VH-VL binders against q9umr5. Designs and how they scored, part 398

Target 1, 268 residues: q9umr5
Amino acid sequence: SYKPVIVVHGLFDSSYSFRHLLEYINETHPGTVVTVLDLFDGRESLRPLWEQVQGFREAVVPIMAKAPQGVHLICYSQGGLVCRALLSVMDDHNVDSFISLSSPQMGQYGDTDYLKWLFPTSMRSNLYRICYSPWGQEFSICNYWHDPHHDDLYLNASSFLALINGERDHPNATVWRKNFLRVGHLVLIGGPDDGVITPWQSSFFGFYDANETVLEMEEQLVYLRDSFGLKTLLARGAIVRCPMAGISHTAWHSNRTLYETCIEPWLS
Below, E stands for the ipSAE of ESMFold2; O stands for the ipSAE of OpenDDE; V2 stands for 0.75 times the mean of E and O plus 0.25 times the DockQ between their complexes.

## First folded at step 19 (VH-VL)

Design xg9 (framework fv_acimtamig; at its last look DockQ between E and O 0.82; V2 from the best seeds 0.77)
Fold by OpenDDE, look of step 19:
Structure xg9 (fold): chain C 268 residues (1-268), chain A 123 residues (1-123), chain B 106 residues (1-106)
Amino acid sequence: as target 1 above (268 residues)
Amino acid sequence: QVQLVQSGAEVKKPGESLKVSCKASGYTFTSYYMHWVRQAPGQGLEWMGIINPSGDDTDYAQKFQGRVTMTRDTSTSTVYMELSSLRSEDTAVYYCARVGVPFSDYDWGMDYWGQGTLVTVSS
Amino acid sequence: SYVLTQPSSVSVAPGQTATISCGGHNIGDKDVHWYQQRPGQSPVLVIYEDSNRPSGIPERFSGSNSGNTATLTISGTQAMDEADYYCQVWDSRTYVFGGGTKLTVL
C-alpha cells in the first residue's frame, strides 16, 4: 500500500488549489489517502507562521499516528516553510518524503504583486521598515522576508525564518536540527520561470548576498555551519533537487510533467 | 488604472459558436485569474468559469461543461471565452472579471469588470 | 446547489438608510461579496469579504454577515445609489450569485 500524502497549501490558497494534484496521485497511485489540510485558507494564510505551524501540527499528528509506516508531505510555496518548521518542532514525526514545491526556503526578497496588494506603494528595498517591526512580524509574508541589505535587522527581528534556519541562536536549535534530520528525503522543486519566488533559487536554499549575487545552497552559512541539517542531509544523499523551467508559480501543483518528473518518484 | 476591454456585440444563429475577447491593461496580466460571468436580458448574474494566470488551467460551471472554452494570450494580454452549440437561451451580456487577489482562485471578489459583450442568438 | 436569496426590490427615501439582505444556509461561515450594477453598466464590487470596502467606494456602504443572513447597508442613500445589488459567495467549486435586489431611491 502507498503511504498517506499530506498536502499543505501556500499563501491565499485553499484545498481547492490542489484538485489536479489529487487527480494525478489518484491516477498513478490508486488507493493513496491524500489529505489536503484546509487550514488558514485565503486571508487567514497571512497569520503568523508559528501559529500556522501549531495548527497544522494538530492536524497532522493524528494522521501520522494512523500511518506507522510513515507519510509524505507535499508543501507548496509558503507551505514549504510551514512544513520545514513543522518537521523541526516535532520530535516524533514519521515523514518519509518532504516535497518542497516552489517554496521560498531561504526567504523572499522581491517585488511581487503579493507585496503590491498587501503593502501598496512599498518597494522591496523599503519593506524592511515594515517587516522587521513587531507589527510586521504578525504577517506570514514578513516571517520569511529576507533583506540581504539589512542582515542585522533580519537576524534580530525575524521571528520565524532566522530561527528555523538556526541563523539566530536559540535554545531549541540543536533539538530542531535533530528533529528535521528525521526526514527520509528532502525534495526541492522550483524553477527560473516561477515569477514569484525571488530569487527563484530560494526554493533550493540559494539566496542573495549583500551584492544581490545569488549564491548556491553549498555557499550559504546555514549549510556551511549545518545549522539545521542541510549539510548532513546532502552528505547522506537525502536531498533531491528538481529544477524545471517553463512553470509559473500557480502551475507547480497542476502540471502533469512536473508531477511525473519531480513528485511521483517520491510517493510510495 | 486597471482596464478590461471586451470585443463588440455579436449576432449568432443556433448551433454556431461565439468567441468573446477581453483585453487587460494597467496591471500585471500574468498575476491574476480571470472570471467569465454572463447576464441574460432582465436576469441576474451567472458564473461561467475561471482561468488561471498562465492559461493552462480552467474551471467551468457544470452547466457549461463540454461547451465552453477559456483561453488567454500573454503576448496580447487578452483572455478569450468560446461557447459552442449556441441556443436562444445563450443570449446575454458576457463579462470578464478579474479576481481581486493575485495568484489566487480562492473566494475573492471580482474587483474589475469588462464593459460587457452582448451576444444575441436568434434564428 | 447552494442558493442565495435576496429581496426583489427595496425602496428608500434620499438620506435614509437602505438595507439589502442576502440569505443562505450558514452564510455567516462564508465570505460574502456585494456588487452594484447601475442600469446599462457593468457590475462594480462595493463590499468584499463581508465588510470591506474597495478603494473608491463611499463609506456609506457597509456590510455584515452572520448566521444565515448577510446584509448590505447604505447609509445616507443618494440618488446615484439606485441600482441592482448582487451578493456572491463561493460554494463547492462554484461561484454563486444572489438573484439581485433593485434599490429604488424615491
Scores: ipSAE 0.839, ipTM 0.925, lowest interface PAE 0.7, mean pLDDT 96
Fold by ESMFold2, look of step 19:
Structure xg9 (fold): chain C 268 residues (1-268), chain A 123 residues (1-123), chain B 106 residues (1-106)
Amino acid sequence: as target 1 above (268 residues)
Amino acid sequence: QVQLVQSGAEVKKPGESLKVSCKASGYTFTSYYMHWVRQAPGQGLEWMGIINPSGDDTDYAQKFQGRVTMTRDTSTSTVYMELSSLRSEDTAVYYCARVGVPFSDYDWGMDYWGQGTLVTVSS
Amino acid sequence: SYVLTQPSSVSVAPGQTATISCGGHNIGDKDVHWYQQRPGQSPVLVIYEDSNRPSGIPERFSGSNSGNTATLTISGTQAMDEADYYCQVWDSRTYVFGGGTKLTVL
């Protein structure tokens, strides 16, 4: 029998966005209980990520309680950050596979149509003025905005990403790391043709240095210091990297080949 | 400056297929989902389906399942709607209409509409 | 399937307030969008998500949604407001339009 699957959507989305992924799971793993969480839909996906984490936590508790052998998470885009925070704050989670679908795990520094729509007079070079303020941190996209040219402001102002990455001192760091390390596998999915996640290597915990050179996961301070468990997890053989070219940001959950290659093997 | 420009009016016979084009300009074509909606003469609006122009994601109204196909050509910023096995009841003005927010098929309203394409199915 | 009901027509005198209803089961739990269609023209979005006006829509257009009824309200009606008006929701994987209401300004 297959473990239940919990799906967490991205920015501006709803549970409807995952209809094709549900079809793929039903075809390959019939009888699997799949729940696409119908919370923070549309405009509500802009609420602060800690507020979203709290709401999603309340929704996953009864699902996990009914499945003592474990569950899987499939978390898309912004939803992958919500899920990583869930793994840190839940002392009692029973997640086997955490599948991160093109999520900005090390943050975002891209001039996207999301930014044009939300902040039409801003661009990536000046968005730090909005995002690294108390008002800006009330928007989810600012919670993972990571300007490599204003790293001091990021470290001081980020209410979410800098904390879950262990980039700021905080009293929960040890407990969050312990909880995160309870996960069975971390499956990282993304690719160079995503077109939204910037740099696209953020989906694999890579990110820009001050010169906008991409440093891979193993070159990041959060990895080297093992701030939240990445080094431990890699040494355990629990990190799976599944890059795929030719997939745009909105196609990760509707591409059959991607599902069969990167997702299906982890839905035990 | 967003513009959706559709192909011209057509006259068809029952049993034929129609294919209407909708060329987008003034925005990033692959960032916005597109609806197709039709309107029979003297009647209301009827949703036909939605397409993601950046992938192979489509969803069709149940009434049109098996007869409708929506495609796109990203090199020309154009979506297409093809309706097969035409009947006289398919006489309508066909519209393309854009989802009001980028990267989502969530119901944000249809913020820009094409000029419409009259298709007449007769004889 | 989900059904939206609208009156076939509404008549108002110039300068008066027009009210166009859109009935649906638990429609108050849904986002309702409104479109204006003048004769021979494409629809134009006038209200989205119950009560929001797109840029360029006059402030005399407003909307509300609760219970089983959504309402489009046009204050100070003008001759140019004479058009067909459609409400629209999403339900159960489909986008549903009301039957339309012909607004006549006498």
Scores: ipSAE 0.675, ipTM 0.872, lowest interface PAE 1.6, mean pLDDT 93
ESMFold2 (binder alone), look of step 19: mean pLDDT 93; pTM 0.948

Design yg1 (framework fv_nofazinlimab; at its last fold request DockQ between E and O 0.82; V2 from the best seeds 0.83)
Fold by ESMFold2, look of step 19:
Structure yg1 (fold): chain C 268 residues (1-268), chain A 123 residues (1-123), chain B 112 residues (1-112)
Amino acid sequence: as target 1 above (268 residues)
Amino acid sequence: QVQLVQSGAEVKKPGSSVKVSCKASGGTFSDYAISWVRQAPGQGLEYLGEIIPMFGTRNYNEKFKGRVTITADKSTSTAYMELSSLRSEDTAVYYCARTKYDILEGFSDFDYWGQGTMVTVSS
Amino acid sequence: DVVMTQSPLSLPVTLGQPASISCRSSQSLVWSHGNTFLNWFQQRPGQSPRRLIYKVSNRDSGVPDRFSGSGSGTDFTLKISRVEAEDVGVYYCMQGTHEPYTFGQGTKLEIK
């Protein structure tokens, strides 16, 4: 039988957003138990990401316990950061495939409609003043805001992303790396026409240098130091990169070709 | 000037559905969340759910999940609330209201309201 | 759901006198640290609700300065320093910190 699938949504999401994905799984993998976690819906998705990780951890424990053969995670947008933190903090997870669906894994530095919607009087060049403050850190989008022009502030102020990426030293780094490395496969999905994740290569652990030139995953210091296990996973053949053009940010979970190409093969 | 103009009163039979519209003018429709709140005769206010047209996302009060559907049409700057399987207890005035999710200034909930739409459910 | 409890439910007041409405929540309305999404609305007879106060104490534009809000955590107060005839109506507190958003049961303000 097929392993259960746990779905973790993104910013301002709910289980309804995944109805097409659920249909695709039911058609190709009949009998699969799929759970879209109805936590931190709507406005609550703006709560600090560590608070969300705590709540999602409580929800996934019984699902994992009922599936000794393992589970799969499909984690969309902001939800991919929640899931990666889960893989690090849970010493008892049994995740086979972690499917990261257009998630800002190395952070976000986008002057997009999303930014203007949440920060109508700001732009990306000055948002560091808000996000790298105690007030800004009350909101999830600031927990992964990554201003390449204020690297020192990011490294000192980030309470979430700099920690789970191993960009700042902390006492749990060795344990978190060990836990993350228990994952069977890391499936990275994203594309150049996303329109929200900026740079879109953040979904593949790429990010800007100080000149806004994208450095790919293998050029990132966190990869080279193997700070949370990316180099080890790649050497193990456990990283799958599945880029796809022509998909906007809100369409990743409702595109059948994307599902068949990038998701379906990993739902053993 | 910002206005939220709702569709007219409805009289419905139990078991049927109603769809109420809320047209926004005098602003940018995609800058706001549109929420729905109802008020039974002589009673208080009750939140049903919201839609965020910019993201295309919906969030419902669990009490109404399965019966309420909230949609938006950006081209006409109009939000809709549809309530199915109507009961007599659904007799109420249904309001739309808007929210601005400004993180720096703080969330600005329900700063403008529609005029209300009376929905009467009777046999 | 967060329960919002208003007191009193009926508030007869003499014109020109002060009025005070209490609102208590079943859990803290602090978002994380420093943000509290507690709002006050006025509903005049035959009208839709109108926002008076947002974020505990911020007066909305066009709201007279005789209206003020205060409080923290779970205890909040709306004050009218000098009641006028146009203040007749029902007043609701509402929390936006926790899903679903919830309202108090309302306080009907009437002139004696």
Scores: ipSAE 0.736, ipTM 0.862, lowest interface PAE 1.1, mean pLDDT 92
Fold by OpenDDE, fold request of step 20:
Structure yg1 (fold): chain C 268 residues (1-268), chain A 123 residues (1-123), chain B 112 residues (1-112)
Amino acid sequence: as target 1 above (268 residues)
Amino acid sequence: QVQLVQSGAEVKKPGSSVKVSCKASGGTFSDYAISWVRQAPGQGLEYLGEIIPMFGTRNYNEKFKGRVTITADKSTSTAYMELSSLRSEDTAVYYCARTKYDILEGFSDFDYWGQGTMVTVSS
Amino acid sequence: DVVMTQSPLSLPVTLGQPASISCRSSQSLVWSHGNTFLNWFQQRPGQSPRRLIYKVSNRDSGVPDRFSGSGSGTDFTLKISRVEAEDVGVYYCMQGTHEPYTFGQGTKLEIK
């Protein structure tokens, strides 16, 4: 039988968004038990990501326990960060494939429709004043706000991304790295036409430098320092990069071609 | 100035489906979320679900998952609520309501309501 | 689900006298960022609900200052300083802190 698949949704999302994905999985992998976790749906997805991590952890533990051969994670958008953190804090997870579906793995910094929707009176250039405050860090979107022009503020105030990245020293960094490295494969999915993840290379652990030049994963300090295991994973062939053009952010979970090309191969 | 105008009353048989519309005017449709709330005769208010047209995301009350479908058409500034497998207890006035998600200002829940749509389910 | 409990359910009031409605939630409505999404709605006979108060104590535009909201955590109150004839209707509290959103049973305000 196929390994169970656990799906984690994104910002303001719910299980509804994955109805097509479920159909695809059922069609191509009959009998697969797919669980879309309806936790922190809707506005609840704005809660601090660590709170979400704890909630999702409680939900996945029983599923993993019943699947000794392992499970697959499909984590969409903000959910990808939740899942990465989840795998970092769990010393006994049995995740075979961690599929990061258009997630801002290296953070977000852009004047996107999402930003304008949530912050009608703010721009990305000013959001650091909000997001890097204690109050701002109570919102999930600020937990992965990564302002390349205010790196010191990011490193000191980011209560989530900077920590799971190992960019700020913390007592659990070594253990989290060890835990994350338990993953069989890290499948990174994203593309240039996403329109939300900014820069889109963030889905592949690329990101802006101080001049807003996009650097690749291998040029990032977190990679060079192997702060949470990226370098190690790459070295053992555990990282899969699957870029695809022509897909908007809200279509990653409902595109058949994307599924067949980037997701399906890792559900066996 | 802001108005939510809903479609007219419906009479349905058990087992059938109903689709109610809610057209917004007086603001930018995509800047808001649209929720659906119903009220059985002489009873209180019950939340069904919400859609964010900008993102296309939906969130449903678990009680109605599998039977309720909320959609939106940004081009016409119209939200829809479809309820299937209708039963007598679904007889109610169905309302749409608007919510603003401004993090700095704080969420503004249900600041405007539609006039309501009476849905009667009877054999 | 968060249970919202209103009291009283029936509120007969003499014109010009004050009125008070209590709303209690089964769990705290305070977000970690400090906001509390407790709202009060008025539903006059034959009309759709109208929001009076949002985030515990903020009056909507056009709402008379006779109406005031207060409270914190799990206990909230809507007060009407001087009840007028137009205040007849059912009042609902509603929480938006936890999914799914939930309403109180409603308090029917009538004139004695």
Scores: ipSAE 0.929, ipTM 0.957, lowest interface PAE 0.5, mean pLDDT 97
ESMFold2 (binder alone), look of step 19: mean pLDDT 90; pTM 0.931
OpenDDE, look of step 19: ipSAE 0.904; ipTM 0.944
ESMFold2, fold request of step 20: ipSAE 0.656, 0.735, 0.723; ipTM 0.826, 0.861, 0.856
ESMFold2 (binder alone), fold request of step 20: mean pLDDT 89, 89, 89; pTM 0.923, 0.926, 0.925
OpenDDE, fold request of step 20: ipSAE 0.928, 0.927; ipTM 0.956, 0.956

Design yg10 (framework fv_nofazinlimab; at its last look DockQ between E and O 0.88; V2 from the best seeds 0.80)
Fold by OpenDDE, look of step 19:
Structure yg10 (fold): chain C 268 residues (1-268), chain A 123 residues (1-123), chain B 112 residues (1-112)
Amino acid sequence: as target 1 above (268 residues)
Amino acid sequence: QVQLVQSGAEVKKPGSSVKVSCKASGGTFSDYAISWVRQAPGQGLEYLGEIIPMFGTRNYNEKFKGRVTITADKSTSTAYMELSSLRSEDTAVYYCARTKYDILEGWSDFDYWGQGTMVTVSS
Amino acid sequence: DVVMTQSPLSLPVTLGQPASISCRSSQSLVWSHGNTFLNWFQQRPGQSPRRLIYKVSNRDSGVPDRFSGSGSGTDFTLKISRVEAEDVGVYYCMQGTHEPYTFGQGTKLEIK
């Protein structure tokens, strides 16, 4: 039988967005138990990501316990960061495939429709004043805001991304790395036409340098230092990169071609 | 001048479906979320769900999941609420209302309401 | 779900006299970032609800200053300094902090 699939949604999202994905999975992998977690839906998704991680942990633990052969995670957008953190804090997870579906894994820094919608009177160049404050860090969107022009503030004020990346020293860094490395495969999905994840390469752990030049995963300090296990995962062939053009951010979970090419092969 | 104009009254049989529309004017439709609330005769207010037209994301009250579908058409600045498998208990005035999200200022819930649409479910 | 409890449910008031409505939530409505999403709505007979107060104490445009909101945590109050004839209707508190969003039972304000 197929391993259970757990789905985690993104910002301002809910289980409804994954109705097509469910259909695709049922069609191609009949009998698969798919659980789309309806936690932190809508505006609740603005709560601090660590709070979300705890909530989702409580939900996935019993699912994992009933699936001794392992489970698959499909985590969309902001959900991809939640899942990565989840896998970092859980020393007993049994995740086979971690599918990161258009997630800002290396953070977000862009004047996108999402940003303008949430911050109607702010620009990305000034958002560091808000996001890198104790008040700002109470919002999920700020938990993975990564301003390349204010790296010192990011490293010191980011209460989530900088920690799960191991960019700031903390007592759990070694253990989190060990836990994350329990994953069988890390499947990274994203593309240039996303329009929200900025830069889109963030879905593949690429990101801006101080000059806003996009560097690849292998050029990132987190990779070079193997701070949370990317270098180790790559070395053992556990990282899969699946870029796809022509897909907007809100279509990643509903595109049949994307499913067949990038998701289905890792559902077993 | 912000206005939310809803479709007219409906009379439906049990087991059927109803679809109510809510057209917004006087603002930028995509800048807001649209919520639906109902009120049974002589009763209080009950939240059904929300849609964010900009993103197409939707959030439903669990009580109505499986029966309620909220959609939006940005080109016409219109939101829709469809309720299926109607029961007599679904007889109510259905309202649409808008919400403005702003992290810095704090989001503003339900600042404007539609005029309401009476839905009567009877045999 | 968060339960919103209003008191009183019926409020007969003499014209020109003050009125006060209490709203209690079953859990704190304060976000970790400090905002509290508590609204007050007025519904006149045969009309749609109209928002009077948002985020506990902010008065909407066009709302007379005789209306005021206060409170914190789980206890909130709507006050009318001097009731007028046009104030007849049902008043609802609503929390927008926790999903699903919930309303109080309503307080029916009538003139004696």
Scores: ipSAE 0.892, ipTM 0.939, lowest interface PAE 0.6, mean pLDDT 96
Fold by ESMFold2, look of step 19:
Structure yg10 (fold): chain C 268 residues (1-268), chain A 123 residues (1-123), chain B 112 residues (1-112)
Amino acid sequence: as target 1 above (268 residues)
Amino acid sequence: QVQLVQSGAEVKKPGSSVKVSCKASGGTFSDYAISWVRQAPGQGLEYLGEIIPMFGTRNYNEKFKGRVTITADKSTSTAYMELSSLRSEDTAVYYCARTKYDILEGWSDFDYWGQGTMVTVSS
Amino acid sequence: DVVMTQSPLSLPVTLGQPASISCRSSQSLVWSHGNTFLNWFQQRPGQSPRRLIYKVSNRDSGVPDRFSGSGSGTDFTLKISRVEAEDVGVYYCMQGTHEPYTFGQGTKLEIK
């Protein structure tokens, strides 16, 4: 009776990270088939996001085929970008709820411990030189690096984010928008105490302008132009925003109150 | 210089569990990954899994099908590997080793190793 | 899993002569341009493994320059230009490009 749930993990993640989320779903929605995709685990999460999208697509096809009434996606952190790309490239997806769990949907521009862990000798102000090169675009974190001070480089060099946002011309833009708009609900989850996603409002399609002032989703050009369907989804009542304070980046999938408030209602 | 110091040798009965510790010093514990590798007597090296304290993530070799649990305690800079449902073929020296990531320069796999912990499984 | 195959498995060498160990992988170990995570380790009798070479050809600090690594794609070689008595032990290649990480079977180097 409950739609199957597919879980897509984030950077340096694996299926183990979601054990508490699986418990919550089993307790509140017994009998739900939950699949945590065990692909691109650990360091393989640094593979180019298009490579990950290809692999995850192959994994979700049989699950969706067995569930003609639809499926739900719960996509954490970097995984939310993989899932948004899936919704765009799959002509025949049957996703009802796309639950984006603290995902950098408008990109990342943070000088956090995570940045220093992966780039010990670099600062956020200089990463554009690495990330906006063909070499840098071979790494997932660079696929959604969004330097608000080098917008021309971002628009020309981004092999992933600028494309799925419809910020750069490409032949599939119309088809991707059509496919994305077939989703039933877009559930956006995140909060100010995340500590990794920067700005945290990226989880709600907000992002910095050139002065590092955060513009909300409705102030973004991609929304105003409706480049991939955000304005249409909002007008349809299909966008759910569920912010929650007090949750760190690694705790979103292991907080019961967050689950009950922001996730459970959408697991029909 | 990073140093990894492991707990002492253990003798265990089949069906029981063992928990080996790996205490790191000489660096910031959350800056690297800790991996576990074993070596049966007279045999080669076999990877068990890793923990990345910064992300709180674990990644296991499927061969061990949920028998391995890897944890970390950031406050003591110590990683742990627990192997359950022990069998005689689990008799081995268990090593911890670290990886430090640097995307620009390329990461450095297993650049420091613990001294090893002998685990003997016998009736 | 990526299978790592070393050859030879036993390598008796006359002191002062060169030695060469081959390592082949069942699939490419190239991650990205400039990043191939193929490593070489030495395990002396009764000791923990010690890394000698990382990323195909980069020698670790304190490793003598008589050790060198080479190769690409799926085929890799560790060379010792002049074997010394302290080189006795087992040598392992390891790949870190694909999960799970895997090791070769080991090559036992001994002085004949």
Scores: ipSAE 0.657, ipTM 0.836, lowest interface PAE 1.6, mean pLDDT 91
ESMFold2 (binder alone), look of step 19: mean pLDDT 88; pTM 0.916

